VHH binders against Uncharacterized protein P37. Designs and how they scored, part 6

Target 1, 216 residues: Uncharacterized protein P37, of Formosa agariphila (t2kn95)
Amino acid sequence: CDLEPQEKFRFDPEVDPQFTFGSMTTWEWLQTNPNDEFGFMIEAIKQTGLQDMYNSKTETYTFFLMKDPNWTNNGPGFFSREFNLKNTADRDPKEVFEDPAVDLDIVRNYLLYLTLPIYVDQGPDHLKTLDLPYTFETLSEDVNNQIMTIARDWNYVMQINDSPDLPTGNLGKINVPVGYHNYIFSNGNSVAHIFGLNNNGKMARRYKFGEPKMDF
Key: E = the ipSAE of ESMFold2; O = the ipSAE of OpenDDE; V2 = 0.75 times the mean of E and O plus 0.25 times the DockQ between their complexes.

## First folded at step 2 (VHH)

Design l15 (framework vhh_lunsekimig_d3)
Fold by ESMFold2-Fast, scan of step 2:
Structure l15 (fold): chain B 216 residues (1-216), chain A 127 residues (1-127)
Amino acid sequence: as target 1 above (216 residues)
Amino acid sequence: EVQLVESGGGVVQPGGSLRLSCAASGFTFSSYALYWYRQAAGIERELIASIYSGGSTNYVDSVKGRFTISRDNSENTMYLQMNSLRAEDTGLYYCARVGPTKYFHGSSYRPTYFDYWGQGTLVTVSS
């Protein structure tokens, strides 16, 4: 085949790749992680009784998952911020959650806050326009902390709660970037996005989304 | 009070040119992305061009290479330079600003909306 593509033709922008796991649930995927990066997330889910939510094959959810450093480091770390616990990075997660300073109701509500009862992937269908915050209700049971805003920045990274209009008392801007997007589980009923640094998520964009396409 | 006012519409022959202006007031112009929409008879309003706060631009395929969106932050004005106009470019052209999303306790997911629109300026390309 000596047919060369026409260089003069408009090249349609590439869509950010999606990862699909068929019928596998978010919970099943967390348990099979080859890099063992979700020890605190897994323990938090177990301790708060939310395993069935992450293991659902029938309900629709968007999950925001946190790698171990995001739970434990003094700067981005949940435990340092909420409970003033130090040196958690090197501790057994079970030991941390057994600390009487840790209120499991706060941990549970934090996980519910990081869960939407609808399907929202990082793509043009749900997050059409760059630099525009979209407002979502979370599963949070705290009346002062129910709302999450999600925006796609110019590097095609999700920015969580980067909005001046966020209600007073709500969880503010999450300074840890969403470095991994669009992990599709439960036959398409659920999607997960992962807080955590990666070189590509921190640096310049890899892909162009079909942002504000005229056929939408 | 946020205001967007379009001007520069008119009647032009196919192959002609027009320059639309959108004069903005009541907000920090340089901090917002701005958009041009077009409404043709019997067709839903469509987004044709975007310009972001940092100056990046995007266009629908049918106008790419013919239309140029630009902004002047010192004058709080956005422009649409329309060249090589075609009969199908006829329509009412709207300037829009995406406003901050309003948050409500107990509300469900709300899709993105434009909270500020100009009145529109009519462009007629006669054949």
Scores: ipSAE 0.000, ipTM 0.113, lowest interface PAE 17.9, mean pLDDT 74

Design l16 (framework vhh_lunsekimig_d3)
Fold by ESMFold2-Fast, scan of step 2:
Structure l16 (fold): chain B 216 residues (1-216), chain A 125 residues (1-125)
Amino acid sequence: as target 1 above (216 residues)
Amino acid sequence: EVQLVESGGGVVQPGGSLRLSCAASGFTFSSYGLYWYRQAAGIERELIASITSGGSTNYVDSVKGRFTISRDNSENTMYLQMNSLRAEDTGLYYCAKLSYTWKGGSEVRYTYDYWGQGTLVTVSS
């Protein structure tokens, strides 16, 4: 109900590229990435025991994925920035997550916060009106960080947590847009969105996600 | 402004017990993991225990089974219960909240720099 005809006219999925991977799971795709751009994301998933969630062919999920762009020259990606407490030469994901200073329950809840138990893509099915944030309950087990807001802006990108409707204790504005590309996995049961991709398919150079009170 | 204040240190005999406290202010206490570090004379600071916002705990092998970390969110305080103390447990004990700082140059370097002032534990006869 309340679906506006002009909303569908403004969104054109024929112009916006979509990527379909048949029966391939999100987990299988992460491991086949040719540029090894998800090293920290993959290690975080392994260390927290969440492989089965990302590898599901039967459950419905929306995943938000973190890349590690240019981290050898321009600094580490989101997971390395949040959790690498030592200025180590190696910057090895396994070494970072095995550091006792890194709280794996926080890492686990970040991944769960970045996962919805329903299928939400860049289209109007759940995000009916442009520039209007919609509230979704994530899989997070932290009662202060269970809610995510998602809006399609005028340029047809997802804006995450850019809404006055977020509870005070919830994770704040991410400030890293999700591009309008849908990555469709598990025979259409899952969709993934990649942080830092814009309408030109290029990674945004800055992350502002995680604990809002931490210095970045 | 983030403030962390340790207390509860003192002189104790081998085999004795002490309870350290870390009082926190300037941030939403219940939302953060917190850490205990220690430093003996001439030795670098080492992480000895951690506790998540949800109460999950982790310990280095040298204190596992002897020390217990806990938190009281209503009092904005973290604790370290130290049992079966040994001479090698002597040192300054610090509580810490994770925070990253940028250290200049062309390379991005991330280290934590948020510490309390420490509380001294001396284990001797």
Scores: ipSAE 0.000, ipTM 0.129, lowest interface PAE 17.3, mean pLDDT 69

Design o01 (framework vhh_ozoralizumab_d1)
Fold by ESMFold2-Fast, scan of step 2:
Structure o01 (fold): chain B 216 residues (1-216), chain A 125 residues (1-125)
Amino acid sequence: as target 1 above (216 residues)
Amino acid sequence: EVQLVESGGGLVQPGGSLRLSCAASGFTFSSYWMYWVRQAPGKGLEWVSEISGSGGSTKYPDSVKGRFTISRDNAKNTLYLQMNSLRPEDTAVYYCARSPKYYYGSGSYYRFDYRGQGTLVTVSS
């Protein structure tokens, strides 16, 4: 037979809209965001010395940007889970990050975990089939938190670490809803995806940073 | 020393079935995601299936979905791949693979720290 074997792919022509910002960097956009909902993300980047990474025009990155409620929400928020800090929503971000209970090395590696050294958008280039997670190496230097799984679901919600059995590091399930994908910066060298609770958005679910997720 | 040893490959007719086994030793088998990957003649490595340490989660590409089933027996430190409705395009060397402890490999973006020697599967009349 003269059959040529071909890979069978799930057909998926629809993707989220792409939002383009020309030469503007992710860092520049965070500083000028009109909704003023990244105060803790901005301060975390400043306190950990990572602003040059977010401000790059030449390096390739995928950034996951966390809105204020997911840093500060009493109970499921990053600070309440990682450092046992409560009521951080009413505090100045600088005051929170300067709290002696806050380990900036943990915060730094958390930001590196939320950064991929490749370009991954909400589309079939890396996320080839719907409802299947694809594994990506993050920039985290913590051996317990080096990988992330990303899937796009039937409603084009980006599902991150969406399996209770995955040993994908210590960050739990995150949802990036429609309209918060594909913020393209740095002349197309970087893309950002936004998560966090705002006006009834989906709440990020996280594990304590530094605690590995294992299935046994 | 980590060891992965595959068996069960061979010649099979189109439409037939084969069951591959992988005997694991030298590590806590139940703590690791395990994989089957294959390499067809003249092609690169292709992910075939993955399974969580508990066996509760499995994933497959569309090319084998519904035909192949991955499973594991943690008491026996053994990984399995049940292959049904085999096609000539399934002809490949099949490898059992382990990811690093906190890696979960899926699709085209996977990492392995150990893999076996491979077992040849030939689908032909």
Scores: ipSAE 0.000, ipTM 0.115, lowest interface PAE 18.1, mean pLDDT 76

Design o02 (framework vhh_ozoralizumab_d1)
Fold by ESMFold2-Fast, scan of step 2:
Structure o02 (fold): chain B 216 residues (1-216), chain A 124 residues (1-124)
Amino acid sequence: as target 1 above (216 residues)
Amino acid sequence: EVQLVESGGGLVQPGGSLRLSCAASGFTFSSYAMYWVRQAPGKGLEWVSEISSSGSTTKYPDSVKGRFTISRDNAKNTLYLQMNSLRPEDTAVYYCAKGRLYDFWSGYPTFDYRGQGTLVTVSS
């Protein structure tokens, strides 16, 4: 049979590549991730009783995930900043969340705030215009903090709550951009995005245009 | 916001030359890799050339290597494609394309914007 000429590239304007994990859930992936970078996120989910949400194969969610402080060289880790945790870098996650000073209701509502009940990938379907924030309802049960704004900037990272002109009712600006996008789970019912950037504030490209894939 | 405006296309005989230009606006041009891509009538997009944000690195597929030269002027926010020794099979609409700053690709590269294109017809 005659094969059609091979495409040299796939043109998907304003859409990050899609990383698919078949039927694997976000919860399963967090526990088997290659670098074991989600110990605090996993423990927070367990301690707040939200495992079933992250493990759903049928419900539609967008998750924003936080990496462990020990895997960054950029001061206190993203996770410790967002939960106002002290001395987390070298502590056992279980020890941290079992500390009586940690309010698990705040942790729970923060995880719900970082979860949307709809599918929002990094691309133009919901985030149509660069540098323009779009408003989304979260799963937060805190009446003061129920909405999130997401903007794609010219560096193609998601900025959360970075608009002074939008209505209040959000947690305020999250100081860490979302630099890892479009991790697709649960047969396409859920997508996850991850807070953080590579060294020097930018994501390293895995492959350059026109280059063959590396062994690693 | 983002605009890419191509020019310089036209009708040329086999063996001839053309220089395409792309005027960029609405983003920090010097921060992004830029590409030329083409689409022949009734076919999909084909990558033609790549240039790094600084202009120090360029890449070409074998089909145009040695005949086409990509360049940029970051002070003028302008991208160029010098096309020499043109062949009938180079007939296509040529697009200036902007790369994304952060890309993980699986299989093929992706781009976020292209211009309206400029038609190049190579005919005897």
Scores: ipSAE 0.000, ipTM 0.131, lowest interface PAE 17.1, mean pLDDT 72

Design o03 (framework vhh_ozoralizumab_d1)
Fold by ESMFold2-Fast, scan of step 2:
Structure o03 (fold): chain B 216 residues (1-216), chain A 124 residues (1-124)
Amino acid sequence: as target 1 above (216 residues)
Amino acid sequence: EVQLVESGGGLVQPGGSLRLSCAASGFTFSNYWMYWVRQAPGKGLEWVSEISTSGGSTKYPDSVKGRFTISRDNAKNTLYLQMNSLRPEDTAVYYCARTYKGSSGWYLPSFDYRGQGTLVTVSS
């Protein structure tokens, strides 16, 4: 693998600074910004009755979180892009998920696909070798979409379903990496990763599963 | 290499019926969820129907539910759309689309290949 710039390459597993929120749950943290950054995800969680999962202080989870659409970046967030069937930038999340054409069982299984029943962070405990994909079972109840692969690249950034040899039964490649900070909730029982962040924690363009990367 | 070729469009009177076909080649058709999507003159793309790999699961928006039926023949690598009780508002170019690998594919950007389309005109 070629490295550009080489000075940023780490040979030994050194974790980036972690963000720890003590006893605060993932759900409580999302509610800090209800209409600012996570409106579509919050509404999807409410409409599917999954608040208790995100609000758990005792169960162990890894959550993958998606921010609201950014139409200016030529790429809305995953949930708004996947379920906003009218593809209208000004459509609010409640209107989207109350559209009778939207199947809430599919929305529910997308949230469950983005949740692992174990603690997987950016460190080497589960992701032992760089550039090697590891396979995880998600909480999805959709028999066609239960498996996720996660790899740490040479910058220790998680890449989801980004392997040419993907196992059968996944939602397809997410065309941006997860940012490489751990968001730790529920007294350390849960960790969250945010899609669309680059390795500096800055928001990149947001893509949905299977969406081709936009070059510009 | 991957090809999707639609056929079966044409002019039909309101209340009439048409059957669209999509011939797939260059990939293992039975491994992919498939869609029909349409684009009316001067409008954006609209999702019309979805079918699972086995054909055991199908979904439709309310605008066509009860009138349209999606089906597939994996042995012939062919996708179908049976359209009944056609209305002037069904006038559009209809596209066959392959979903991304593993996607349940409710949203148009989730497909990775689309055919050239077949025109359906519902008019007197």
Scores: ipSAE 0.000, ipTM 0.108, lowest interface PAE 17.7, mean pLDDT 71

Design o04 (framework vhh_ozoralizumab_d1; at its last look DockQ between E and O 0.01; V2 from the best seeds 0.00; counts 0 for: pae E 17.8 > 2, unsure alone 64.1 < 65, placed apart)
Fold by ESMFold2, look of step 3:
Structure o04 (fold): chain B 216 residues (1-216), chain A 124 residues (1-124)
Amino acid sequence: as target 1 above (216 residues)
Amino acid sequence: EVQLVESGGGLVQPGGSLRLSCAASGFTFSSYAMYWVRQAPGKGLEWVSEISRSGSSTKYPDSVKGRFTISRDNAKNTLYLQMNSLRPEDTAVYYCAAPRYYDSSGYFKYMDVRGQGTLVTVSS
């Protein structure tokens, strides 16, 4: 007979608090612009036409949200370099995104890259094991950047793309960990996680968003 | 065939100490974080400790923190639990376990196994 143990254990691991917002959507919450920290995120969603995705009451999503410093910090590997954002300090985000050097298709695909078509939080079903990366397909349409990995470190903080298992050319490690987890929207159909403010970080990258598929 | 074999349990008085061992075979032990869990009589499983693949990071619930120490020897494929200052509420069958994980489609890539367990009884 089989000697495999029965699955009967329950964990109570230390996790970030869950925040529930009832029927409120992620888009509705973002538009309140909490702490005046989401001006760039709001404008990026408007300029790329993704409002309906963030405003869904019925579809299942996991969103990773960026605060204004995630958009405006500059240097090798920061998100601002990926979007070619310039002159961001004290500027209206609309004026920043209207710069012709900003490729809104790249911005759109980054937002889709930061969106999973499944529900992933620090609850019981997806990220139970610490220090083990889990692999997800994103909504990105970019041929080189479709895969995300998520691991929780031993402080229960989500780390994005910290895995050697990423396909060659995919966006590499995001050195800014998720700072706030488990913002639950749309009566539990969607969950959002918010990047922290890690000014030391950079991401490893092989190809820009929008580049054609390369032979390896 | 994955096997985990716990040993080192027994009867001890309150305040006493025991060291549990878990011999692992049938998989690459050094590639996985490992766990101790326990089941008290008539109760469900309770997490007791976690250790990273290299052994450099450990975690404990408040109920055992400061009294229990998890360790591993990757060269010997062995996991350990040092239990000090034992209390009657520590009485349980103790199991070592390997982790469960999910892929991006939400389907399990199952690796979560446990052994037969070793009984620890703490009584006067």
Scores: ipSAE 0.000, ipTM 0.119, lowest interface PAE 17.8, mean pLDDT 75
Fold by OpenDDE, look of step 3:
Structure o04 (fold): chain B 216 residues (1-216), chain A 124 residues (1-124)
Amino acid sequence: as target 1 above (216 residues)
Amino acid sequence: EVQLVESGGGLVQPGGSLRLSCAASGFTFSSYAMYWVRQAPGKGLEWVSEISRSGSSTKYPDSVKGRFTISRDNAKNTLYLQMNSLRPEDTAVYYCAAPRYYDSSGYFKYMDVRGQGTLVTVSS
């Protein structure tokens, strides 16, 4: 008999919902490719061999999922920052990852940095005090990216790496709005937060699955 | 070889209903969760429903919640999507999604298998 995690995480429809995909893993969800916005994320996971991690049904993770603009924007995009690749948004993800300028170890460590070995959602379980950054260990093998800080504000927006105590080299601050980017997978074992940039290369403040993008 | 064959699409007026079917073969259907996705003209792929192995758990995006119902008959290796209160924005090719590859532990590694799709057109 299958578990029904949706019941456990049922919320009042008048409140911003926490999305629950209990029947699938994060990796499985990615394969649905909602709005066709995770092509580079999918390929990154494949190329780096991290599929099992994203597909785990038994381990507890927090995943930060990066939409395609996070990878391909010429300014803040991963490929432009790390490998000085241009116009990657117009290229096939597979073709981009086959570019000799791309170092898969760097890509792998980036994905590992975006993964916590514990369950952290926008709620008060791990983020008890508002506007206070809590430190978490990442799975990164890069010594400069082995920790991440997360704070929760009064709007339940998660502030990533908003701490002066972080070592040099940590990724920049990211804002994650509550109720829109908190997704539960793997029968409640893992949670994911979606990061996305708009067409102008700015971080999307609000993204709700199945709804139009809102630029602020 | 995994095969999925979607059917049931067609032209319907706004407010109408359709029931899609997906015939699955080439894998143990009852062992895996199944999904419906759709692609509207000029748009990317959109997830529209999921169902657990036994059928006891289902989930929908807000865009279709309350209107669409996913179900399955494991004895018939068939996935269904009941679509009610259809809207013009529901116009799309609908695909049944299944896993392509499993790891040694039996977990999904790839879920990129889809059928040919079935076209649903909602128009007055």
Scores: ipSAE 0.000, ipTM 0.230, lowest interface PAE 12.3, mean pLDDT 78
Fold by ESMFold2-Fast, scan of step 2:
Structure o04 (fold): chain B 216 residues (1-216), chain A 124 residues (1-124)
Amino acid sequence: as target 1 above (216 residues)
Amino acid sequence: EVQLVESGGGLVQPGGSLRLSCAASGFTFSSYAMYWVRQAPGKGLEWVSEISRSGSSTKYPDSVKGRFTISRDNAKNTLYLQMNSLRPEDTAVYYCAAPRYYDSSGYFKYMDVRGQGTLVTVSS
């Protein structure tokens, strides 16, 4: 049965600055900063006709963005595991997506799976309790791959699909590390999180979130 | 597939205590957040506690905060609710429940509640 809480929550997080980009869209940011790290993501979006979704200033979205290593190596495993393509890290993204072995309908639904039609940041608004996975319906049109689980852990990392027995779709377990969550675009209508990046520096401060209080 | 078996309910006087248990099977218990929810006579389901998969984080509504304590033993696949200072308004059938779910419209839902529940009656 559907169960809705009868109580409301108040949140009092201690968060110093989120990454904000004013009226800039996620699409505009991908094109300009960091352009060379998202070559495969940009090309996938172009090839599948989803530019307008990422370029929206009025619709609400949560985007999960994959840097080139997540497409080309054993991150979510898109090309190495799904299409069994070799040497994708050394190939032009346009050449890769135009390869007859690549099914663009699968690519399109993969991008839709990485998009929520609601605003979910790395904070207590939807991810109310630390170490607690929450299930979200994605924009995926594939009935076998419509939901993902998201948890924020004690290390302030977003854990995606870290529940092997929960319905998780075709995207495997991955994380958004500290410094790569909460990129806010489109005047606050969209937020983006960047999947498991290998970086040798912290891009953002570790944040402590307050415990939610119940209001009646 | 998911089986949740609640136990430990009974009749208790106001101010008394009870400990509820939920035996879980059919899934990897340590991978899921767990909830206690209750249904008082003639009322809808009400959330009363939640616990993270590791047990390191817990949350309660103000109606039970300070009186109820949720805990888990992942080695035994068992969820517990320690209820102290019980009041007549705590009278309800108590259920343990699966993780929280948001649909594509942003509506909050729990996944299916499994089990018969355990009745707690607080009266003289």
Scores: ipSAE 0.066, ipTM 0.523, lowest interface PAE 4.8, mean pLDDT 76
ESMFold2 (binder alone), look of step 3: mean pLDDT 79; pTM 0.786

Design o05 (framework vhh_ozoralizumab_d1)
Fold by ESMFold2-Fast, scan of step 2:
Structure o05 (fold): chain B 216 residues (1-216), chain A 126 residues (1-126)
Amino acid sequence: as target 1 above (216 residues)
Amino acid sequence: EVQLVESGGGLVQPGGSLRLSCAASGFTFSSYWMYWVRQAPGKGLEWVSEISYSGGSTKYPDSVKGRFTISRDNAKNTLYLQMNSLRPEDTAVYYCAKYTRLTSGSGTYKYEFDYRGQGTLVTVSS
């Protein structure tokens, strides 16, 4: 066969999809969000005693932050999926977390699963090759959901647990788009990625960098 | 420690159905994702289904999607696999498994299962 390997290094540094917040912590930013889109996330962090992790200025973390619909929608939402609770969008977050069906140890471990003990942004440092899943250890304490796979697809979009052929732990594939911007907190020690972020039809900026997966 | 005991296999003709069971002990069954994996004669292990600890999330490869259904009964510490429209290529030893390993951070990963059972043989032939 005369198959030629193809290499497509592409990046666009003219549009830098980074937001920097200086010394502001992820915890401080969640509470100042002008649209108040993180009510369930904030309550989950409070109820599970994880404020110090999200408020750290010295430890290195990658956080995956969930907007309210990711907790509350039937089917794709955490509560409907993990606790078989429906229609939680109409309830106060505190009321939901006090529901007897909700095990706060499971909620805590879910937040730990959405946290990496290293800095992984949407650039090429850890996610160099497109369409290749990279495996990361999370802070999860559940032996069945300690790893996360992160890939960037051919359109430079971050995909979480996007392998149908491999067990992914208790989250499975996360069918919620990740926002394209790195949210950089804690003097550069933490970065956050936001599930459910939408640019409302405007062109979203992406790190257009990556080497294509080689085909055989 | 962990013990998984599979049952329900047997000989069945193409198009037939079987229901596999797995009795779990030695761990908090309701806190773990569970899996069915199979090994055809002379082949490696193949993942065939997974289920979350609540039963609210399930996942299948395309080879069995629409034909196999995984379910669980946490009160009985039992995992099930309902297999419909069986094909000769489904012939394998089926294992109930618990995922226990973190592996590789280099762009590839492996998974390891705690398949402590003897497995149950499913033979699909006429």
Scores: ipSAE 0.000, ipTM 0.126, lowest interface PAE 15.7, mean pLDDT 75

Design o06 (framework vhh_ozoralizumab_d1)
Fold by ESMFold2-Fast, scan of step 2:
Structure o06 (fold): chain B 216 residues (1-216), chain A 124 residues (1-124)
Amino acid sequence: as target 1 above (216 residues)
Amino acid sequence: EVQLVESGGGLVQPGGSLRLSCAASGFTFSRYAMYWVRQAPGKGLEWVSEISGSGGSTKYPDSVKGRFTISRDNAKNTLYLQMNSLRPEDTAVYYCAAGSWYKPTLYSTSYDYRGQGTLVTVSS
């Protein structure tokens, strides 16, 4: 009679949902988001002339999207910190980006930095090993900030720029969690990952793809 | 150029009170959420209190609720922590911090700016 070998690994057979939107573009989705969470992102894209990039149905992109500032989730929010803007949680996005003190070239380049010219989902295709950062070229035009590192941590959460191997002067670790993964747009030509906690202040979603966790 | 300078720490007996101050300079103080965090000897950082830029919203962990009060004076660029009913377990270096904060139970803290700290010792 046959004896089965001891199982050394635990598989997570559960796959967290991926959002697929058919031919809908990232731009169309941002504007139709039911929670109205992307006012600053939408205005930044409009003011910097990048709408066509987010609205592409044929070009391949990975987008990292930023939710609006929220005092419930702690303070002035991502835009105040990353764009060197004053506290924005209670301000109109149009007012903020039309302020003469705001350098739209910096805003534009930051959006380009958060865009890859290839398709990188939160999965093992490009991010093969957990807890290991992989290096990607971004669309950034700043010679000091052309690369991004992406790692999947032990809990399958994407960590951006959490690497000792980043060049001096490059943008450092992004301390806002990637709360949602794998929003698939433009007939599968684009994927978006979303910075920010869900409305309850938690990590809302992460992709599990059945990779074994080594147990013990 | 950004500076946060804490003051007001010292030695107090259990049940006593202290008021900590943080003088801020080099940034638009009223636009930033402000925080008090502490580190007890041999332990990690612990979030103590939070206040919005306008002063309209405050938050506290259960360990200090009802005993500590955070406040700010935006005209003076100064943050305060009023500490009442002090206990030996409140002994720590207290730091003033500015910037974004994510709940410690869900994510690591992130601060744009942090001061050098002021020591509070609660002992007889």
Scores: ipSAE 0.000, ipTM 0.131, lowest interface PAE 16.1, mean pLDDT 73

